# VHH binders against Profilin-1 (pfn-1), part 119

Target 1, 132 residues: Profilin-1 (pfn-1), of Caenorhabditis elegans (q9xw16)
Amino acid sequence: MSGWNAYIDTMTAAAPSIKRCAIVGAADGSVWARTEADNVFKASEEELKTFVALFNDVTQVPAKGADIEGVHYVVPRTEESLIFGKKENTGFFAVKTKSAVLIAVYEGPNEVAAQVRKAVESMQTYLNNAGY

## First folded at step 16 (VHH)

Design vg53 (from vf2 with F101H; framework vhh_4orz_3)
Fold by ESMFold2-Fast, scan of step 16:
Structure vg53 (fold): chain B 132 residues (1-132), chain A 123 residues (1-123)
Amino acid sequence: as target 1 above (132 residues)
Amino acid sequence: EVQLVESGGGLVQAGGSLRLFCAASGFTFSDYSMAWLRQAPGKRREWVALISYAGDYDYADSVKDRFTISRDNAKNTVSLQMNSLKPEDTAIYFCAAFDSHDSGDSTYDYDYWGQGTQVTVSS
């Protein structure tokens, strides 16, 4: 269980502009690991349950956006297993694996976004290969 | 050819209003998210407002409650209604387009940009 925190550390080390992130269950949004202390990821389990359900039909997401930590993000586009959103100079990337959803909230301009996407997609690939 | 053409900029006194328009051509407008960004003299471009292809929208905190973004898919136009203008709003305003259905692109890069329209707010 404690091992899941190591993946949080790996993502934040790969993309320092990630301010908060979490790994949650794809079926129910239950938190497996999240950033804590000064970088605590504050989404409730009810919010996360709603969020992970967006992956059931990503084509509907740009019409309504996505809410994370009580903040509404506009979702300009989605891919089969990727949702990302924008709000001013902050944004998020969320990717779905077989069993998990990885969510990373970041701050910074567009050049920062590319680095964050790379970090979460690398972890998505790793977890899928590990059977998660 | 793909084009984004801004219009509606000009000189206005503090407290006044302007409406910016961006006319899009050469692509399927309804598949794209549209944004307004601005660049003040000597500063980086900053995001102002975004509207998704499906109509959801958001604003920078500095313009929230003063600016309104809207789109008209029948006319291939996005507009920005700017009310209660301040000298700090002085900038070149750019229209940008983001393909909402392109899964092969680098994330969060705008696909197309307009040339910009100057907005000057006098004190």
Scores: ipSAE 0.363, ipTM 0.628, lowest interface PAE 2.2, mean pLDDT 85

Design vg54 (from vf2 with F101I; framework vhh_4orz_3)
Fold by ESMFold2-Fast, scan of step 16:
Structure vg54 (fold): chain B 132 residues (1-132), chain A 123 residues (1-123)
Amino acid sequence: as target 1 above (132 residues)
Amino acid sequence: EVQLVESGGGLVQAGGSLRLFCAASGFTFSDYSMAWLRQAPGKRREWVALISYAGDYDYADSVKDRFTISRDNAKNTVSLQMNSLKPEDTAIYFCAAFDSIDSGDSTYDYDYWGQGTQVTVSS
């Protein structure tokens, strides 16, 4: 049974505004789990390898932005292990754990973004505590 | 007292150009990402352009290749150069500021808004 898909389901249940998300390896961007079918997370392995490398120095990210699923996002805010991207009525939160990066792409106004951040941070805390 | 004051709006013919300015005061401008949004008569506000505190920027598809956002931290201003204006660009244009440094903000919404400046493009 895929244990990692259960974490995807938990995040999307906690924040219904999440349209697509994935859990990828922090070292190489390899996909551990992603949303599928009509909500398939479409980032290539090459794009994900580039994306997870952003966590090597998040302070450089606001100057260049971030690309996910071939879409460029302005990054107005970062924290040590968090990147927030924004484009129109869409955006993403990405958080790094010991071994993984969680990426959640959402749709909705700025007001709904707090729900999405809470969902990914709750999962980040859980996975870090589990040794991932 | 925090203020965002827009200027540069007016009446212009289709195909013309306008440059909007937003002057910021009462906060550390260089710590904020800045946006332009617009509201056409009878419609909801829509995003036009965003520039991060560190200089990356993006545009709505409807204005891409026609509008240019820029900022001047020494003058505490953000500007929007609008070229090849169309009647559908007619709207009140608003400047908005997002605190990019204080990660304690849990709303992920714009912290400050201007009152807007009217842009009218004749056919």
Scores: ipSAE 0.734, ipTM 0.860, lowest interface PAE 0.7, mean pLDDT 90

Design vg55 (from vf2 with F101P; framework vhh_4orz_3)
Fold by ESMFold2-Fast, scan of step 16:
Structure vg55 (fold): chain B 132 residues (1-132), chain A 123 residues (1-123)
Amino acid sequence: as target 1 above (132 residues)
Amino acid sequence: EVQLVESGGGLVQAGGSLRLFCAASGFTFSDYSMAWLRQAPGKRREWVALISYAGDYDYADSVKDRFTISRDNAKNTVSLQMNSLKPEDTAIYFCAAFDSPDSGDSTYDYDYWGQGTQVTVSS
């Protein structure tokens, strides 16, 4: 779906340190759009189904962490519609909208993480306002 | 005043064990994730292990199955049990604290750092 890929492009342009990202359905983790080729987001449909279910109660996530692309991330804390994880110098931000979950995997220090979070939260706001 | 104070380092023979401790003060320890990093002579600092405030943890591949990270929120301590030590584990070991990868607009990956404790593994 090239139309949804425009949102992926917007996020990666705003935060170039996003290595891989995807927009998936909040109900089932079905992929709407993702980075491809050398930057392909490799999470299986089964893994994504498990991941989006974490948003049913984010307060339990720091005790167990989260898995994305077969990689386990420790989740230092969560916010209402935001889960983020850290592994060494890599991490992710995931936000939930009405119908979607946006997942961005990045590499870099804290200032890079801040830019990635801003890009993902900006898209979250946009999609919520668009009815997604 | 925020402080992280490491202890437990020393000299040990290959195959031996050491337990490192980090005592934290001056911040709400139970809200922070804790990490151990190490720096060998002439090398960049590398991550070893981390643990969330709620107890989930992870390790670098090089130390997995040999090292165990744990924390005691009532005592404001984090520890690293190091078994089957190898000469390549020789380094200064630092504890560090963070509550979010994007916290503090820091150019560093961690909000607070200890001064480190030396671990030397002889061959």
Scores: ipSAE 0.491, ipTM 0.727, lowest interface PAE 1.5, mean pLDDT 86

Design vg56 (from vf2 with F101R; framework vhh_4orz_3)
Fold by ESMFold2-Fast, scan of step 16:
Structure vg56 (fold): chain B 132 residues (1-132), chain A 123 residues (1-123)
Amino acid sequence: as target 1 above (132 residues)
Amino acid sequence: EVQLVESGGGLVQAGGSLRLFCAASGFTFSDYSMAWLRQAPGKRREWVALISYAGDYDYADSVKDRFTISRDNAKNTVSLQMNSLKPEDTAIYFCAAFDSRDSGDSTYDYDYWGQGTQVTVSS
């Protein structure tokens, strides 16, 4: 029973276009909380360990893309604490805090993407301010 | 002065092909990801294809298997090969660029846009 599940609920409520999301440890990709049941976030801990390591040098990510839940995403741009990608009609935003990485997978057009990014960045700010 | 100039649009019959080009100037092309978007009359702009500065790429479901995006860094161009065109592909096609290492807002907010090139597919 983790309080971290409340943050998952907050993000999905803020952006209903988020299909699956997770909060994982920045150092190791360990899952702190994720969507479950019909919206289960299916990434393995090995895949997440590889994914969070991308934040060690985000400048290399657009050359290789990023893999989440066995799906390859094109990463057109990265920022110091943000990786986002596109795959067909789906996409993701991932942000790094002091000790966590938040990952949100969504479906829909660019207008939906803006809402998802806002939700994820709001949570990033909250967690950073809370010391996470 | 930064410019993106599209060319290659025109009128074509359903089932035909067109190749669009986007010539970029005024910035370091090889540092930018490039996209094609389209806008049909009365509709919102929709994303069609994306290619990263390093050549990784993806397509919208509606054009997958019919369109091919490519880039030529030596010529500062990105192109879109459009095959098996349908009346539903009728739109103004826009080239757009965004810096792969920019710290700005990344909600697919493009740094630079072309004026667009008209593609009309007759039934």
Scores: ipSAE 0.275, ipTM 0.570, lowest interface PAE 2.6, mean pLDDT 85

Design vg57 (from vf2 with S100T; framework vhh_4orz_3)
Fold by ESMFold2-Fast, scan of step 16:
Structure vg57 (fold): chain B 132 residues (1-132), chain A 123 residues (1-123)
Amino acid sequence: as target 1 above (132 residues)
Amino acid sequence: EVQLVESGGGLVQAGGSLRLFCAASGFTFSDYSMAWLRQAPGKRREWVALISYAGDYDYADSVKDRFTISRDNAKNTVSLQMNSLKPEDTAIYFCAAFDTFDSGDSTYDYDYWGQGTQVTVSS
């Protein structure tokens, strides 16, 4: 099989408007893989620990929003395994699997957002089926 | 029937203040996020402010520290307090309601829209 970076490549190929993304551990926010170089995902270890903890009670998130890479996003809705946010022409989708959280930050209009959501949800399904 | 009605627009001098209101009817207001957008002559429509159904909010950089968005679920209203107004704030201001950012063919696809209210800031 492929290493974790192959999944990053798969998501960015499926949704080219993903500007930065990462796969992190659901328990601690440890980075398993992320976009690098000019598209490096810059969230700190502290921020990622805080972010993945949001999945412990997603019902609290719309009242507080979510911070990724030092940017505050309003969260309009959550599902048990999905948090998404919006700021101007940017946004993110984050999905939780059994042991991972996938985070994709994108830029562009709502049609782009729909493509990004599809890409991360497809990967979520794949990883859950693979036991992650 | 679903309706969003804006009010509070008008003519004001630079440095002045206006408060816009949006009255909502025909849907469960407390379940929806609310936004203010504006369109100035010769410019694209742009997002101004956003407030979730649960009260978290954000602003475009151009209005940060000058504008305040708030909502009153008991009255089915969202408001925008605009302080330190500048001539470049001159635009038609629209109220919009939405619960997701993952559908549609533009950044500003919303479930429901108001007709807009004109704000003119004289220098």
Scores: ipSAE 0.458, ipTM 0.723, lowest interface PAE 1.8, mean pLDDT 85

Design vg58 (from vf2 with S100A; framework vhh_4orz_3)
Fold by ESMFold2-Fast, scan of step 16:
Structure vg58 (fold): chain B 132 residues (1-132), chain A 123 residues (1-123)
Amino acid sequence: as target 1 above (132 residues)
Amino acid sequence: EVQLVESGGGLVQAGGSLRLFCAASGFTFSDYSMAWLRQAPGKRREWVALISYAGDYDYADSVKDRFTISRDNAKNTVSLQMNSLKPEDTAIYFCAAFDAFDSGDSTYDYDYWGQGTQVTVSS
């Protein structure tokens, strides 16, 4: 168990449509915590290193999309510290804090997407205020 | 003033092809990601294809390798080439637009929708 697993639990409780999620280091993509067992977040360390580097210039991401767990997502919008990916009835939100990147893969309609965005944004704010 | 108008639908035999067009007006087309969704009778709408404002694209697994999405920013048009059509592809097809630069939109839903064009695939 790690203390970071409590934040995974908090996000999934706030937005039950999150199927898999992780908290990774912003500098290197190292996994701090992730969902496990039946909801295991499957991204490799190499994939996560590539993914967190996208936050170095989010404006380039919509031209290439983003890959998570070996799945390609179109990125229809980015914000300064947020990448939103979409694929069929699934998608992801990824947000960057001072030292972490939060990644949440969800499934469901657009009402669910808004709830997931709010959950990761709330955690982003909390971790930034906590110095992370 | 904003308008999305689909065309190109019709009746076709299984194994045939159709090309759908969506003509956009009243907004800066190049600032929007564009999608195709479909709705079969008695079913909920399902996503078919998405193309970002910057050109990356993807497809639902059910249509992958059969359908091709493309856009022409000079003509404000997004199109969907549908090959090897199956009876299960019978639906009303809608184009939809998602603002890539309106970070104030907290819904993460499409901003504009067309009225749809009917595609009917017979055996």
Scores: ipSAE 0.654, ipTM 0.813, lowest interface PAE 0.8, mean pLDDT 89

Design vg59 (from vf2 with S100D; framework vhh_4orz_3)
Fold by ESMFold2-Fast, scan of step 16:
Structure vg59 (fold): chain B 132 residues (1-132), chain A 123 residues (1-123)
Amino acid sequence: as target 1 above (132 residues)
Amino acid sequence: EVQLVESGGGLVQAGGSLRLFCAASGFTFSDYSMAWLRQAPGKRREWVALISYAGDYDYADSVKDRFTISRDNAKNTVSLQMNSLKPEDTAIYFCAAFDDFDSGDSTYDYDYWGQGTQVTVSS
């Protein structure tokens, strides 16, 4: 395919309210692709390693929240392969595939949050079907 | 039959304290995240504090270190302790419940809303 950056471009085109996003390895949080330049995704490798480990037991996450780019988010709810966080009018959606975790940080009202969730879940389905 | 009923509002002088309560009924309180929002005269609602069903919490920068959110699942109550109150904190304070996400700027973003309690801080 056009490399992992093409999937980042697809998600941001589908949901313009995504401010920063990344695709990382599910096992270790290694970055496969992320937004750059004015929309650079700033999470460190150590933070990402901690973050992807949350998917080992998502039921524990609402008690401690999640940190992305040094920002703490309250996690109101998790599903087996989905963690999302909330902070004022910003938030994130993160989904796990077989081999990857997709993370999208967004800004905006509830309508754009729903759009971001759909974009991330659509990509999750695509990557799972592609064997990732 | 779902209800969120706020109490504890009132008039207080700058530098004073108030404790707001929100009593919930008609739904499984312990499954829901709870939030406090406020609306000052002539302004849009703004988010103040959030606590997950499991107890993690966060605050708007404007109230950080002055307000404390807590919940009591045995009593189906969420509370907001407000210290070092300022005239800028004058607003109607709303309790809201959700088990998903919220934008913080729409009445219908949350699953359930209270009717609000007035807080007035004099100079």
Scores: ipSAE 0.506, ipTM 0.742, lowest interface PAE 1.5, mean pLDDT 85

Design vg6 (from vf2 with S106N; framework vhh_4orz_3)
Fold by ESMFold2-Fast, scan of step 16:
Structure vg6 (fold): chain B 132 residues (1-132), chain A 123 residues (1-123)
Amino acid sequence: as target 1 above (132 residues)
Amino acid sequence: EVQLVESGGGLVQAGGSLRLFCAASGFTFSDYSMAWLRQAPGKRREWVALISYAGDYDYADSVKDRFTISRDNAKNTVSLQMNSLKPEDTAIYFCAAFDSFDSGDNTYDYDYWGQGTQVTVSS
């Protein structure tokens, strides 16, 4: 149905610790693709609109944290176009491209976080090179 | 020399309270997010609480509403107030520091760990 689903599959194959993920519009948080069925990404479009607006100034995010799927995450680090959130043995990486935001929620020990970040950043690079 | 030193552990009856402290030295404390983790005998370490360098915080569901994390940047300390303690809270409690501003190292693990303080909750 959507060619964008192939990119979701690529990220989850590269980092099996990713439990749910989505590709959303950077301007409005509209969903382009997301994991479905047993791994459905549940964030509402209103929540995603709020979330993508965090990329307007990532340096302000650690003071408030970030909410994804109704779950609050502390944000211990941000980088240019990257937000890292943490909660228990779960967390997320979100990265912004020219026109999209990639969000990957993962579960596992801290050692798997680097693999998840690499998978999301590889897709970020690919989409930027593809003009997205 | 970086050092994290935990204190305040001990033996307490179920329903009691303890306050743990972690004293930090050798790094710019205010640039680090701080966590408490615990390890019960024969179990893996589990996360208990996290407070960002900017003050946002969160707790594991198992301790929510019973534990409170706080930090004092003037004293380079993070503390964990533990109320309504249960036997299953028995563990060695560790504080850990995450460098929130080190963009040169793409690790997403804690940079520094204390040696831990034992908490024993009797039934």
Scores: ipSAE 0.719, ipTM 0.853, lowest interface PAE 0.6, mean pLDDT 90

Design vg60 (from vf2 with D99S S100G; framework vhh_4orz_3)
Fold by ESMFold2-Fast, scan of step 16:
Structure vg60 (fold): chain B 132 residues (1-132), chain A 123 residues (1-123)
Amino acid sequence: as target 1 above (132 residues)
Amino acid sequence: EVQLVESGGGLVQAGGSLRLFCAASGFTFSDYSMAWLRQAPGKRREWVALISYAGDYDYADSVKDRFTISRDNAKNTVSLQMNSLKPEDTAIYFCAAFSGFDSGDSTYDYDYWGQGTQVTVSS
């Protein structure tokens, strides 16, 4: 948890439309760091466990969608290490590294989604290069 | 050429029903998520419903339990069944196709749009 908060700050600074985000363990969904205060990322332990398991076979995700913070998202696209979720004027990007999953929930029109994806993919690359 | 053509709009009294259709051509329909959006006079365009290429769907809170989105990949159509219509549902309804790909120029915006169909709900 300590130290990992700097990566949360880096992502939110890079993409101001990120409303809430977290870094969780890829194996179990355990929270390593998350946004704080009135934008705290809230997801149950069981929900995060279920969510990270989606990366075991991302090809099945568009048929069932994904749930984060009790909110259901339609998933229009997945890649091997990426899940993109869409709902109203909100959405999320989640990316998997060797040992972590980064989840960023954003608010805003579709035009801000590219900036959010770039922020999480930049962090994904950094963490993979660092052995995480 | 790519086309999305909406139909089924019209005038209906509050409490009534309408079914909107969107016929797609010129792209691989089964690879795209499909959405319905609406724009009321003097208001921002808003999302109404989304259905993935694989059939999962969701609705804006304002239309939940009243509207149903469905798709028919054999006919390249998406439809929106609108029940218990309210005056607040009065808007131009647009069909849109969404790949979810950032193709550089896309920025995860909708790839293709229809011209829209007018829905007017009288009190």
Scores: ipSAE 0.639, ipTM 0.812, lowest interface PAE 0.8, mean pLDDT 88

Design vg61 (from vf2 with S100N; framework vhh_4orz_3)
Fold by ESMFold2-Fast, scan of step 16:
Structure vg61 (fold): chain B 132 residues (1-132), chain A 123 residues (1-123)
Amino acid sequence: as target 1 above (132 residues)
Amino acid sequence: EVQLVESGGGLVQAGGSLRLFCAASGFTFSDYSMAWLRQAPGKRREWVALISYAGDYDYADSVKDRFTISRDNAKNTVSLQMNSLKPEDTAIYFCAAFDNFDSGDSTYDYDYWGQGTQVTVSS
């Protein structure tokens, strides 16, 4: 899906500290688009199905954490449609839209995390307005 | 009024154990995730362990299976049990608090820090 790759490019350009990201189906975790080349987003179909199901009740996520690309992240914060994970100098933001989940894995100090969240939430708003 | 106060540091021989405590006051402890970080002289701070407000936890690979983080919301404390200590664990250990609630500022740094407690492991 070449069309969806344009959204990946837009998001990574807005927040260069994003190392890997993907747009997946909210219902099943099917990959619509993902980063390629130097930093390939790699997650199994089983892992993504489990991950998107976390949005069925985000309030339970901080008790169990989340796994992305075989890496366990503690989730210190959730909001209605957002999950934030943290591990050392890396972390992720995942946001749910009407039909998609955006996942962005970043590296860097906590100061860059705010920029990553802004980029992901901007894309979430755009996709929701586009009917996704 | 907000304070994080570490205790339990000291001098111990390689292979020994120490238990660090962090006493929190001035905020709703149960709403915060808690972390332990450490810094050796002349080095950058490194993350050691993190426990969410709801109890999930993780460790740096260098301390995995040797250190255990736990929290007691009734006592407003987070603790770090350190077993099988090595000389390379010598550092000042800090506790830090991370708010579970985003107040609209969307900051993702630790909100509060303690002053630290010294751990020295002799070989």
Scores: ipSAE 0.554, ipTM 0.766, lowest interface PAE 1.3, mean pLDDT 86

Design vg62 (from vf2 with D99E; framework vhh_4orz_3)
Fold by ESMFold2-Fast, scan of step 16:
Structure vg62 (fold): chain B 132 residues (1-132), chain A 123 residues (1-123)
Amino acid sequence: as target 1 above (132 residues)
Amino acid sequence: EVQLVESGGGLVQAGGSLRLFCAASGFTFSDYSMAWLRQAPGKRREWVALISYAGDYDYADSVKDRFTISRDNAKNTVSLQMNSLKPEDTAIYFCAAFESFDSGDSTYDYDYWGQGTQVTVSS
């Protein structure tokens, strides 16, 4: 169980612009791990349940956007297992594995977005290979 | 050649309204999300509004309920209706475009920018 927090630490170390992130269950949005203390990921269980359901049909997401931590993000791009949100100097990347959804909220100029995406996709690959 | 050309800027009294237009050419407009950003003298450029290729939109808190972004894919335009203008809205307003279907990882910033249009709100 404690091992899930190690994956959070790995992602935040790989992309320092990640302010908050979480690993949640793909079926129900249950939190497996999240950033803590000064960077605590603040999302309700109901919001996360709604969010993970977006992966059931990512093609519909750009028309309605996505809400994370009570903040609405416009979604300009989705791919098979990826949702990308933009808002001012902040944004997020969310990726789905077999059993999990990884969500990383970052702050900074748009130029750091590629590094954040790389970090979450690397973890997505790792977890899929581990059977998650 | 890709171009974004802003128009509609000018001088207006506080409390007045102004409508900005951005005409796009040289790319498939309907595949792009469009944004408005502004820069006041001596300040950093700041985001104002964003509309996705599919029509969802959002605004900076400072302009929420006063500004409305819209797009017309048949005419390759995005517009910003600005109501209840305040002196602090004085800035050069820029149109920007983000490609929604490109799988490239080189950048997730805006692909194209306009030259800007000046908006001046007098007290």
Scores: ipSAE 0.671, ipTM 0.825, lowest interface PAE 1.0, mean pLDDT 88

Design vg63 (from vf2 with D99P; framework vhh_4orz_3)
Fold by ESMFold2-Fast, scan of step 16:
Structure vg63 (fold): chain B 132 residues (1-132), chain A 123 residues (1-123)
Amino acid sequence: as target 1 above (132 residues)
Amino acid sequence: EVQLVESGGGLVQAGGSLRLFCAASGFTFSDYSMAWLRQAPGKRREWVALISYAGDYDYADSVKDRFTISRDNAKNTVSLQMNSLKPEDTAIYFCAAFPSFDSGDSTYDYDYWGQGTQVTVSS
């Protein structure tokens, strides 16, 4: 799935602090593309289905948090199409497009988080404009 | 003026308990997640616990099952109940607000910090 893999490569090149990421279907959490090999994104099908359902009402998410790759993240706040989580020196940003959810897990100090958010939001804009 | 003021630190024997408090003023407390971090002599700052504005929480593995974070939005207070204390818990404990909401700042870092309170656990 070279087409979707190119978007994974674009995000990781734009923000080197992204350690693992994926593009999944917004309706069911099915994986369209993900990082592989040494940086394989390890979330189960069941976990991703649960995760994408969080976008049905993001206002409920800070009360419960979010789980990605078996790791629980506190969600400090949400926006209409954005969920981000925090755990020690790791975190994630997830954004929803018309038909996809982009998930990027990063490692590093809090100062690198803005670069990760920018990378996923740039891709969100691109995919929305492309009709996805 | 923004202030975070820690209290409740002190000297305690191994196996004992302490409760730390952080009183917040000068900002909308209920919009922030609140964190506890600690720093022991000769070591870097270590994250201990985090609680969202809506009450979800998480802990560092080193304190899991021993420490409990809680908050009271009506009183602008976050607390850390520390049970089964060990000598390695000896540190200055800091309260911090997360994340930054400044309009010109897109970093997702701690916005406000307290001065810290000393916790000393004797053998």
Scores: ipSAE 0.603, ipTM 0.786, lowest interface PAE 1.1, mean pLDDT 87

Design vg64 (from vf2 with D99G; framework vhh_4orz_3)
Fold by ESMFold2-Fast, scan of step 16:
Structure vg64 (fold): chain B 132 residues (1-132), chain A 123 residues (1-123)
Amino acid sequence: as target 1 above (132 residues)
Amino acid sequence: EVQLVESGGGLVQAGGSLRLFCAASGFTFSDYSMAWLRQAPGKRREWVALISYAGDYDYADSVKDRFTISRDNAKNTVSLQMNSLKPEDTAIYFCAAFGSFDSGDSTYDYDYWGQGTQVTVSS
């Protein structure tokens, strides 16, 4: 696939409440694609390396939470390949594929979260089927 | 049979303290994150504090350093210690339960709500 940013565009079109998102390498947190300009995803690669390592044992994450873009999120839910974080009227969904982690930060009330998860999981399925 | 019952509200002078309790029954309390929200007269409900089932927590900026959320899984209770109360803290305070890891929940909204307890802070 050429232009990983096309997948970013697909996710944000599917869930307009996504404010910032990124596709990063599962092994090292290296950025493959992210939102830019006025909605730039601001996490450093060191922060992302720490973040993707959380998927090595998601059961430990709710005890400590997760940091994205220098912001601490409480993690109310994890599943084997999904971390959900929450802070006030914002939150994130992060899902792991075979070789990538998709991170979507959204703004809005709880009612928008299901749509954001749907968009991220749809892309997770697509990338897993493509061998990523 | 699911119930969340708040207590500890009342009238207090500005600068005073109150401790709110929420007793949970009818579900596996230890699987749920717990939140406190409040609603002032004529306003929408706003989030105050959240604590995960495993104990990590966060607060709204307006209450940071003044309020403390805690939970006791042995007693199925979440509490909110409110210090340095201001007239602006006057509201009905609700506890709410968030997300079960045993179900296929996809709403990511609050599953259960209490009836609320009134907190009035006079100047």
Scores: ipSAE 0.586, ipTM 0.771, lowest interface PAE 1.1, mean pLDDT 87

